# Ledger of designs, part 24: VHH binders against DNA-directed RNA polymerase subunit Rpo3 (rpo3)

Target 1, 262 residues: DNA-directed RNA polymerase subunit Rpo3 (rpo3), of Pyrobaculum islandicum (a1rse3)
Amino acid sequence: MPKATIVEKTPLFLKAVIEGAYPSLVNSIRRVIISELPVMAIDYVVIVSNTSVMYDEMLAHRLGLVPLTTPLQALPPIEDCETGLVDPSECTVRLMLQINAESDKIVYSGDLVSERPDVVPVYKDIPIVKLVKGQSIILEAYAKLGRAKEHAKWQAALASYYYYPRIKVLDEKCKEECKDICKELTNPFECTFNKAWTCRDICGDRLIVEWDRYKYVFWVESFGNYDVETALREAFRILKKKFSDFITTLTQKAGSLVETKV
Below, E stands for the ipSAE of ESMFold2; O stands for the ipSAE of OpenDDE; V2 stands for 0.75 times the mean of E and O plus 0.25 times the DockQ between their complexes.

## First folded at step 13 (VHH; framework vhh_7z1x_3)

Design w4 (from t2 with S107L; at its last look DockQ between E and O 0.70; V2 from the best seeds 0.53)
Fold by ESMFold2, look of step 13:
Structure w4 (fold): chain B 262 residues (1-262), chain A 127 residues (1-127)
Amino acid sequence: as target 1 above (262 residues)
Amino acid sequence: QVQLVETGGGLVQPGGSLRLSCTASGFTFSSYAMNWVRQAPGKGLEWLSRISGSGGSTDYADSVKGRFTISRDNAKNTLYLQMNSLQPDDTAVYFCARTTTREYSGLKIKIYYFDYWGQGTQVTVSS
């Protein structure tokens, strides 16, 4: 039976020990987290004026990387946006940047004005560009619900795992010999699987590295569009939907081969 | 060749109304989103409003929302801006502008521009 033990949890970070799960399940969740979680991100801009020193493509690129809050409960499921089940406008948000510098100033992410108060820059203090007196930036930015699978600007979170290492130190001199790699050889959260094996290469038979095929340290870091709990719930929802759709497809195909006898 | 011509500007007392027109030629008008932009004396450009090619979608800057109404008549190739409750700080040259349909950055953040502008029409709100 799979189980999870929380090691560290903040709104934007989670680390846990996962036991009793096949690598395929753990890796499936990891892949969904890194590539399939939906977030709002600026997808295109309409530039009215840009007299700054930053060329248009760089300005647009910087804007595309500004994380936006993403109220998943108030937006359609990403699958509905992608399949056209809902109007595209339900998955799009307009933000306006309209700055005319009357003195030297820095334009920040917080200067974006959103048509939706629940879709705004996560951090208001990201510097975009410096303007000198007389320069301006006027543009419309259109954010769209999307996934990192299509483009990295939609990345919601990072996730990874490593096998939980069990270290036996047979000669205490190994601690000194490996101190630059692992400060605490027997701490599986500091001396990760790969670090442990690096120390094994140094110490030889004086250090034993063991592990279970079904025990892992798993971590997730959110970029702030929503917290890690929301990210994990959405990741499992997406997986469940993928399996449900697959089963439905098989059932529909099988059903269509059966004809009525009467 | 693409041409946009604004008309309907003039002198208006505070609280008054004006209707601006923008006559388009040299392109398939209904294929393009259209915009109104103004420039007050000594100030930078201010985007005011946008309307989709079909006319089915409109957007407004907060400064004019509720007072200005954008519309279009695709049969007459004409864009309109109905301006109500005008105040002295609405004094500006008003331009119509076409949003390009050409994508200028197709593999990253897509970029669009206003590629053609009218010559502008002066609106002066003064008591």
Scores: ipSAE 0.485, ipTM 0.780, lowest interface PAE 1.6, mean pLDDT 89
Fold by OpenDDE, look of step 13:
Structure w4 (fold): chain B 262 residues (1-262), chain A 127 residues (1-127)
Amino acid sequence: as target 1 above (262 residues)
Amino acid sequence: QVQLVETGGGLVQPGGSLRLSCTASGFTFSSYAMNWVRQAPGKGLEWLSRISGSGGSTDYADSVKGRFTISRDNAKNTLYLQMNSLQPDDTAVYFCARTTTREYSGLKIKIYYFDYWGQGTQVTVSS
C-alpha cells in the first residue's frame, strides 16, 4: 500500500515522500491537481458603464483571472454543477464593481464586492484598471465553479514529483564541482533527481545516482483559493470517483461483450 | 430600427409612487432581457433592475429592492417599472436598456452589454 510521509507543510504548500506507489498513480494525482480541481472564477461580466481606457473585453478578461476564494465545503460538488443536478445559482456568485473616480485612482481586485463573503478575491491588491477623474467602472461579475481543463483561470494548484534520488558521493570534490547545480547534492529535497543526474554527468564515476521505482518526492502548491489540504482532499475525491466510474464502465462493457458472444 | 421610448416620469412627493413605461419597437421584444438604469445629477449610471425575456426572472439592485418592481407585457412590447416609496435620492433620469451578449471563446468569458437605450424620462422626487 502506498505510504506518504510529509516532509514540509504550510497552508499553501506540501512536500511529501511517497513510497510503494506506481508512477501512474502519482502522475494521476498530479494531473488531477493541476487540471481538475474546482475553483470559482469570473465567467461572465455585465457592463453597465466603462469609461476607462481599457476595452470591455480586456477588462472582463482581467477580472476572469482574479483568483477567488472557493469554499468547497459550502458549495455543491462540481459534478452536480456540471450535470445540472443543482440549480446553477448555487454554483455562481455575483461580484459588483462600482467605481466613480472623483480623482485619479487604480481600481483593485479588492474593490470587487461579493455577495458571498466566503467567495472573494484571494488578493485584494491586484490592479485591474487605472481611472482618471470623471471615469467610471460599473459592472456585475459572475463567478462560476469550474476546472482548469476548461480554462487556466480555474486552475487551483501546481503539483510535481520526481524519483527519490539515492546519492553516493565517492569523491568529495564532486560536491564542489556540482555546487552550481546542487548546493546540497546529498539532500533529496533540495537536489532533485534530475539535478543529481546532471551532476553525474559532471562527476562521472565519482558520483553514483540511483533511484527507487516506487519512491517519489511529491509537492503541491495552492494558489490560495483554498489551502493545500483542501486541495488534496478534493483531488483524492475526484480521483476516486474517476476510478469508480471507470470500473463501472468497464464492467458494463464486459457484460455487453459477453452478451454479444452468446 | 430598434427604438425604446420611456414614459411616466414626473414630479412626485416623497413617499409617492410612479410607474414608468418603456415601449419597444424594431425587434422581437420577448427575446431580450430588459433593464432599468438611472442617472442622478452629477452621478454615474446605476443599474436598477433586470427582467428576462419571458418575464420569469427578475433582479434588483439593493438600493431599490422592495420598493421597485420590474415587469413586462410582451404582447404590448412594453417594459414597466413600478416605483413605490420614492425618496429624494431617487431623483434621476431613468432609462430602459436592452441586454445583448458577446462571447469570447478564446478568453472563456461572456460579456453582457446594453446595446440600445431609450432617451430617458425624468423623475423628480421633491417636497
Scores: ipSAE 0.470, ipTM 0.742, lowest interface PAE 0.6, mean pLDDT 92
ESMFold2 (binder alone), look of step 13: mean pLDDT 85; pTM 0.844

Design w5 (from v1 with S57R; at its last look DockQ between E and O 0.61; V2 from the best seeds 0.53)
Fold by ESMFold2, look of step 13:
Structure w5 (fold): chain B 262 residues (1-262), chain A 127 residues (1-127)
Amino acid sequence: as target 1 above (262 residues)
Amino acid sequence: QVQLVETGGGLVQPGGSLRLSCTASGFTFSSYAMNWVRQAPGKGLEWLSRISGSGGRTDYADSVKGRFTISRDNAKNTLYLQMNSLQPDDTAVYFCARTTTREYSGTKIKIYYFDYWGQGTQVTVSS
């Protein structure tokens, strides 16, 4: 039975010791977190006016990289958006940028005005472009729910794991010899599995690196679209749906093949 | 070929109402989102409102929410702007404009523009 022990938890970061799971399960969750979590990101713009020095394509690109808060509980599941089960407008949010510079100013991500107060720039102070007096930017930005496997602008989080290392130091000189790699050789949260093996290359038989099968240090870092707990819940929901769809496909095709043979 | 013609502008007293029309020709009107934009004397453009091709989705600038209503009649190829509670600051030339359906950029962020504009109609709010 998988067990988790929290090592560090903030709204945007989680590090935990995971025990009792095959590496394939831990890696499946990691991959879903990295590439399949849905977030809102600007997908297209309608430019009414841009008299700034920044050309339209660069302006649009910069807007696309602005992270947006994503209220997953108030939005359709990403699968329904992708298959067309819901109206596309349910998965799209308009943000408006309407600035006429009466004096020199910097346009920031916070100047975007969203039609939904729960889908807004995560950080309000990202500089977009500088305007001088008389210049204007007037555009509509349309954010769409999407996943990083389509494009990196939809990246919601990073995640990784390593085997939980057990380190035995047979010669205390190893601590100094490996100090630039691991400040605390026996701390599994600082001296990660790979670092421990790098130290083993330096110290030879004076350092023993062991590990527990099915025991891992796992971490997740959210980019702020939602907190890490929301990211984890969504990752498991997606993984569960993938298994459910897989079973349905096998059962449906097996049943269909039996019926067609009759 | 594509034509947009605004009508219905004029002089009105503060607190008054006015209804603008924009008659479209030379294209399939219902396929395009339509917009109202204004330009006050000596000022830059101000986007006011947009309506989807079907009419099912409307959007407004904060400056006109609750006072202005965009609508369209696709059978008559006509866009409307009902303007209520007009104030002197609403004095401007009002344009209708069409949002293009074609992408104009090869970037991963799709870019669209207003490709056709009407000639504008003057609205003057003065006591």
Scores: ipSAE 0.581, ipTM 0.827, lowest interface PAE 1.0, mean pLDDT 89
Fold by OpenDDE, look of step 13:
Structure w5 (fold): chain B 262 residues (1-262), chain A 127 residues (1-127)
Amino acid sequence: as target 1 above (262 residues)
Amino acid sequence: QVQLVETGGGLVQPGGSLRLSCTASGFTFSSYAMNWVRQAPGKGLEWLSRISGSGGRTDYADSVKGRFTISRDNAKNTLYLQMNSLQPDDTAVYFCARTTTREYSGTKIKIYYFDYWGQGTQVTVSS
């Protein structure tokens, strides 16, 4: 049974050692985290007025890249949104931007006013557009729950893994020679397998680098839409669902094949 | 041809009321969300209110919330704005505008605009 030992954890970051897992599983988790986690992102904009120097398309583009907090527990499952099981309005949030510049100023992400207090810009200090006196931006931005596989604006996290390095230093001089690559050559969390492997090229037979086929260092970083725990929980949910669906499909196909042979 | 014609503007005293009308022609009125927008002298455009095609949903800017009421009669192809408790700051040209959608595929963001505007009606609040 796969085992995970947490090495480092913050609200936005988690590093763990995974043991007893196939590479395919670990990679699947990584892929789900990167591409399938649901987040809110601005998907369409209603422009009432834009007298800034920025084109509407550019303005909209910038808005689309503003990360939004996404309360997954208070939102429908992304699958329900995608299939239309729930009303689309439940998967959408309106944010208003109404700025009349009385003086030169920068409009920031924090100037967006959300209809939902739990769906707001993660960062309030992202510059959107500069306005001079007399210019105005009046628009409605609508955020939609989506996935990174559709567009990068819906990416919620990064994830990666490497084989747990087993390092044996046969000559201490090797540590000094490899210090620019790995300051802590024998620390598997600071010196990744790839780095260690590079050190092997430098040190030759003076350094033994091995790995365990079923032992990995895995890390996840959230962009701030939600915490890393939420991200992981959701990732596992999605993965389980995918497996379930896959099994169901296989069973159906198998059944159909039996019927055809009869 | 799409046409929007605003009427009902005029001079009113502070605290007074005024009802604006916008008559639409040349399109299926009930299929479009309609808006009221105003422009005060020397100022930019200000969105005031929106009403869905069916009339079931209304939105207001904070500046007019509680004072202005948007409504529509789809049978008459007419949009209304009831303005109460008018103040000098409400002095502006008032426009009705139809909501339209343009999809820009390059940014993967849909952008919506107002595609048709009326000529506007002048509202002056002065003592």
Scores: ipSAE 0.411, ipTM 0.697, lowest interface PAE 0.6, mean pLDDT 92
ESMFold2 (binder alone), look of step 13: mean pLDDT 84; pTM 0.833

Design w6 (from v1 with I109M; at its last look DockQ between E and O 0.59; V2 from the best seeds 0.49)
Fold by ESMFold2, look of step 13:
Structure w6 (fold): chain B 262 residues (1-262), chain A 127 residues (1-127)
Amino acid sequence: as target 1 above (262 residues)
Amino acid sequence: QVQLVETGGGLVQPGGSLRLSCTASGFTFSSYAMNWVRQAPGKGLEWLSRISGSGGSTDYADSVKGRFTISRDNAKNTLYLQMNSLQPDDTAVYFCARTTTREYSGTKMKIYYFDYWGQGTQVTVSS
């Protein structure tokens, strides 16, 4: 039975010790977090005017990379949008950029005005382009839910794990010899598994690295589209759905083969 | 030939109302999102409102929310803008414009433009 012990938790970061799980389960959760969590990102634009120095294509690309807050509970599930179960207009959020420069200025991500107050730039101070007096940018930007496996603009979080190291220091001189790699050799949250082995290379037999192959330090860092708890809940929902769909497919395919076999 | 013709402009007193019309021809009107844009004397363009081809989705600039209403009658190929509570700052030439469906090749980012504009209709808010 897997056990999780929280080591550090903020709204955007979680570090935990995981015990009693096979690497395949831990890695499955990690992969879903990195590549499959849905977030809102600008997907297309309607350009009314762009007399800036930045070409339309580059301007649109820069806007696509602006991270947006993503209220998963208030939006239709991404699967329902993909299958057409909901009206396409419910799956799109409009943001307006309308700047006529009366003097030289920098256009920032915060200049985007969203139709939904819960879908806005995570950071309002991302520079987009400089305008000189007389230049303008007027466009509508349309955001939708997407996943990082389709395009990096939809990346929601980073996640990783390492085996929980147990360090035995046989010669206290190793602490000084390895100080640039691990400040505290016996702290598994600072001296990570790979760092511990690097110190082992330096100290040789004077340092022993042990580990349990079913014990890990796991961490998640959200990019701010939503908090880490939301990211984790969504990751488990996605993983559960993948297994459920897989079992259903196997059952239906096996049943169809029996029915149609002649 | 695609043609857009605005009508309904004129002189109105502050607090007054006007309804603009844009008659479309030369294309399948209901297939295209339509827009209103204005240009005040000596100023740049200001986008005001957009309506989807079906009429089911509308969007407004903050400067006109609650005062202006965009609508369309696809049977008459006509776009409308109801303008209420007009103020002197609303003085401008008002254009209707059609949104294109051009997609930028080689990226996941689609880019659309306004490919046809009317000649505009003058709205003047003054005593």
Scores: ipSAE 0.433, ipTM 0.726, lowest interface PAE 1.6, mean pLDDT 89
Fold by OpenDDE, look of step 13:
Structure w6 (fold): chain B 262 residues (1-262), chain A 127 residues (1-127)
Amino acid sequence: as target 1 above (262 residues)
Amino acid sequence: QVQLVETGGGLVQPGGSLRLSCTASGFTFSSYAMNWVRQAPGKGLEWLSRISGSGGSTDYADSVKGRFTISRDNAKNTLYLQMNSLQPDDTAVYFCARTTTREYSGTKMKIYYFDYWGQGTQVTVSS
């Protein structure tokens, strides 16, 4: 059974050593984290008034890229949203932007007023547009629960992994020679396998770099829509579901093949 | 040619009621969501209310919620705004506007606009 040992953890970052897992599994987890995690993002905008110098398309685009807090526990499963099992309104949040510039000012992400207090800009200081006196932005932005597979605005996290490096330094001079690549050559968490491998090219036989096929350093970084723990839990949920669906499909196909041969 | 004509505006005392009408022509009225927007003197435009083409869905700004009611008669190509409990702050030119949509494939954004507006009707709330 795969084992994970946490090396580092913050609300937005997690690093772990995974043991006893196939590369395919680790990569699948990575892919789900990057592309399939559900997150709220502005999907469409109703423009009432825009007298700024920024085109509506650009304004909308910028709004779409503002990361929003996403309370997954308080939202329907994204699958229910996608299939229409739940009312679309449950998967959508309206944010209002109403700015009449009495003086020159910058409109920020924090100026968006959400109808749901738990779905708000993660960062309040993202500049949206500069207004001069007399200009106005009045719009309704609607955020929708989605996935990065559809568009990058729905990306919630980054993830990566590398083989756990096993390093043997046969000549201490090699550490100095490789200092620019790996300051801590023998630290698997600071010197990635790829970096270590590069050092091998420099040091030759003076440095032995090995790896374990089933041991990895894995890390995840959340963009702030939710914490890394939430991200991982959701990722595992999604992955499990995928496997289940896959098995179901295989079973059905296998059954159909047997019926056709009889 | 698409035309929207607002009527029903006037002078009313605080606490009074008015019913605005917007008559549409030149397009299939029932196929479009319609909106009421107002502009007070010296202020920007304010969206007030929206109603779907079928009339089955309505939405309101917080500023008018509970006081204003949007409705439509598709057979008459007419949009209505019932305004109750009017206050001096409701003094404005009221516009009906038709909703249109543009989709941008590159950004995957949908933008809704008001492509046609009426000339507006003046509503003045004054004691």
Scores: ipSAE 0.477, ipTM 0.734, lowest interface PAE 0.5, mean pLDDT 92
ESMFold2 (binder alone), look of step 13: mean pLDDT 82; pTM 0.821

## First folded at step 15 (VHH; framework vhh_7z1x_3)

Design x1 (from w5 with R98K T99R S105E; at its last look DockQ between E and O 0.70; V2 from the best seeds 0.00; counts 0 for: unsure alone 64.0 < 65)
Fold by OpenDDE, look of step 15:
Structure x1 (fold): chain B 262 residues (1-262), chain A 127 residues (1-127)
Amino acid sequence: as target 1 above (262 residues)
Amino acid sequence: QVQLVETGGGLVQPGGSLRLSCTASGFTFSSYAMNWVRQAPGKGLEWLSRISGSGGRTDYADSVKGRFTISRDNAKNTLYLQMNSLQPDDTAVYFCAKRTTREYEGTKIKIYYFDYWGQGTQVTVSS
């Protein structure tokens, strides 16, 4: 049975050693985290007024890239949103931006006013547009749940893994020679397998780099939409669902094939 | 042809009240949400209020919340804005606006606009 040991954890970052797992499973988790985690992102904008120097398209684009807090526990599953099982209003949030510049100013992400207090810009100090006196931005932005597979604005996290490196230094001079690649050559959490492998090219036979087929260092970093724990829980939910759906599809197709052969 | 005509503006003293009307024609009025927007001298446009097609949902800007009330009579194709406790800073040209069904998609963001505006009605709050 796969085992995970946490090496490092903050609200937005997690590093763990995974043992007893196939690369396919670890990679699947990574892929889900990167591409399938649901997050709120601005998807369409109603422009009332834009007298800034920024084109509406550019303004909208920048708004789309403002990360929003996403309370998954208080939102319907994204699948229910996509299938229309729930009312679309449950899957969307309106944010208002109303700025009339009486003096030169920068409009920031924090100037967006959300209808939901739990869906707001993660960071309030993202600059959106500069306004001079007399200019104005009046718009309604609507966010919806989405996935990075559709567009990068719906990416919630980064994740990666590498084989747990087994390093044997046969000559201590090798550490000095490889210091620019790996300052801590024998630390598997600071010197990745790939870096260690590169060091092998420098050190030659003085450095042995091995790996365990079923042992990995895995890390995930959240962009701030939700914490890393929430991200992982959701990733596992999605993965389980995908597997279940896959099995169901296979069994149905297999049954159909048998029926056609008879 | 779509037409919006605002009426009801005028001069009022601080603390006074006005009721604006917007008469719509050329489209199925009840099928569209309607908005009130204003423009003060030397300032940009300010969104004030919106009401859904059925009238079941209303929204207000913070600047007018509690003082202004949006309503509509679909049988008369008329939008209303009841303005109470008027202040000098409420002095502006008031417009009713209809949101467009036109969609412009750029950079994976859909952009919508108001497609029709009235001529506006002047509201002046002064002692």
Scores: ipSAE 0.393, ipTM 0.703, lowest interface PAE 0.6, mean pLDDT 90
Fold by ESMFold2, look of step 15:
Structure x1 (fold): chain B 262 residues (1-262), chain A 127 residues (1-127)
Amino acid sequence: as target 1 above (262 residues)
Amino acid sequence: QVQLVETGGGLVQPGGSLRLSCTASGFTFSSYAMNWVRQAPGKGLEWLSRISGSGGRTDYADSVKGRFTISRDNAKNTLYLQMNSLQPDDTAVYFCAKRTTREYEGTKIKIYYFDYWGQGTQVTVSS
């Protein structure tokens, strides 16, 4: 039966040992984290004035890459926004940028003023454009929930796994010979599966590298839109909904087959 | 034909009040957020305020917050700006503005502009 043992957890990073799960389940969670987690990102702009040296399309592009905090618990699920169950305005946020340069200055992500205090730039110091005295930028930026599947600007997190290596050192000289690759050969969290095999190439029969088909080291790194715990909870919610929708489809199809035959 | 016509400008003493109106025609007024923008002599544009199509959401620039109030009457297709505690640096031409769709082809981030503006109404604050 599947087990997870936490090895390291900070607000933005988690590493765990997963045991007793098929690769298909572990990979499904990994894929959802990488591609399907919803985050807020600027999707369109309305320009009132731009007298900077940066053309409108580049300015908009750079604004689109500014990561925004995303209070998933206060927002409808992205699926409800997409299906029309919820008014689209509940899933969009307006941010205002109004800068008139009184002297040479750099416009930063922190100069965006959001209509929602819980949807703001994750980092206030991302440079957007330099203005010289007399130049201005006045625009509205509209953020919406989206997924990295559609565009990388909606990337919420990275996730990966490797097989948990079991390493036996038969000659202690291997530790020194492989020091530049693995600082500690028998530490599966530092000497990863691939590194262990690289060390095997160096040490030959003096190093044994084995692994279990159903045991993994899994890690997740959030980009700061929300913490890693929120990212994991949302990933499982998405996966559960996928299974639930599939089961509903099969049940309705099976019921139709019964009606057809009877 | 989209038409926006501002009225209500004039000369007022410091500390005084004015109410600007913007009459809209040629589009479904209640479907669009509306904005007030001003331009002082020899200076660039300054966005002041926005109101949603329904009138339920309003926003203000810090320079006018607490002194100016935006409102709308969708039955009369009219946008208002109540301006109180006027100061000499409020002297400007005041415009109402509406956005249109002007999608930049090939970009992932759509770009729109304020394409429809009134001709403006002059507000002069002096003793």
Scores: ipSAE 0.458, ipTM 0.766, lowest interface PAE 1.5, mean pLDDT 88
ESMFold2 (binder alone), look of step 15: mean pLDDT 79; pTM 0.784

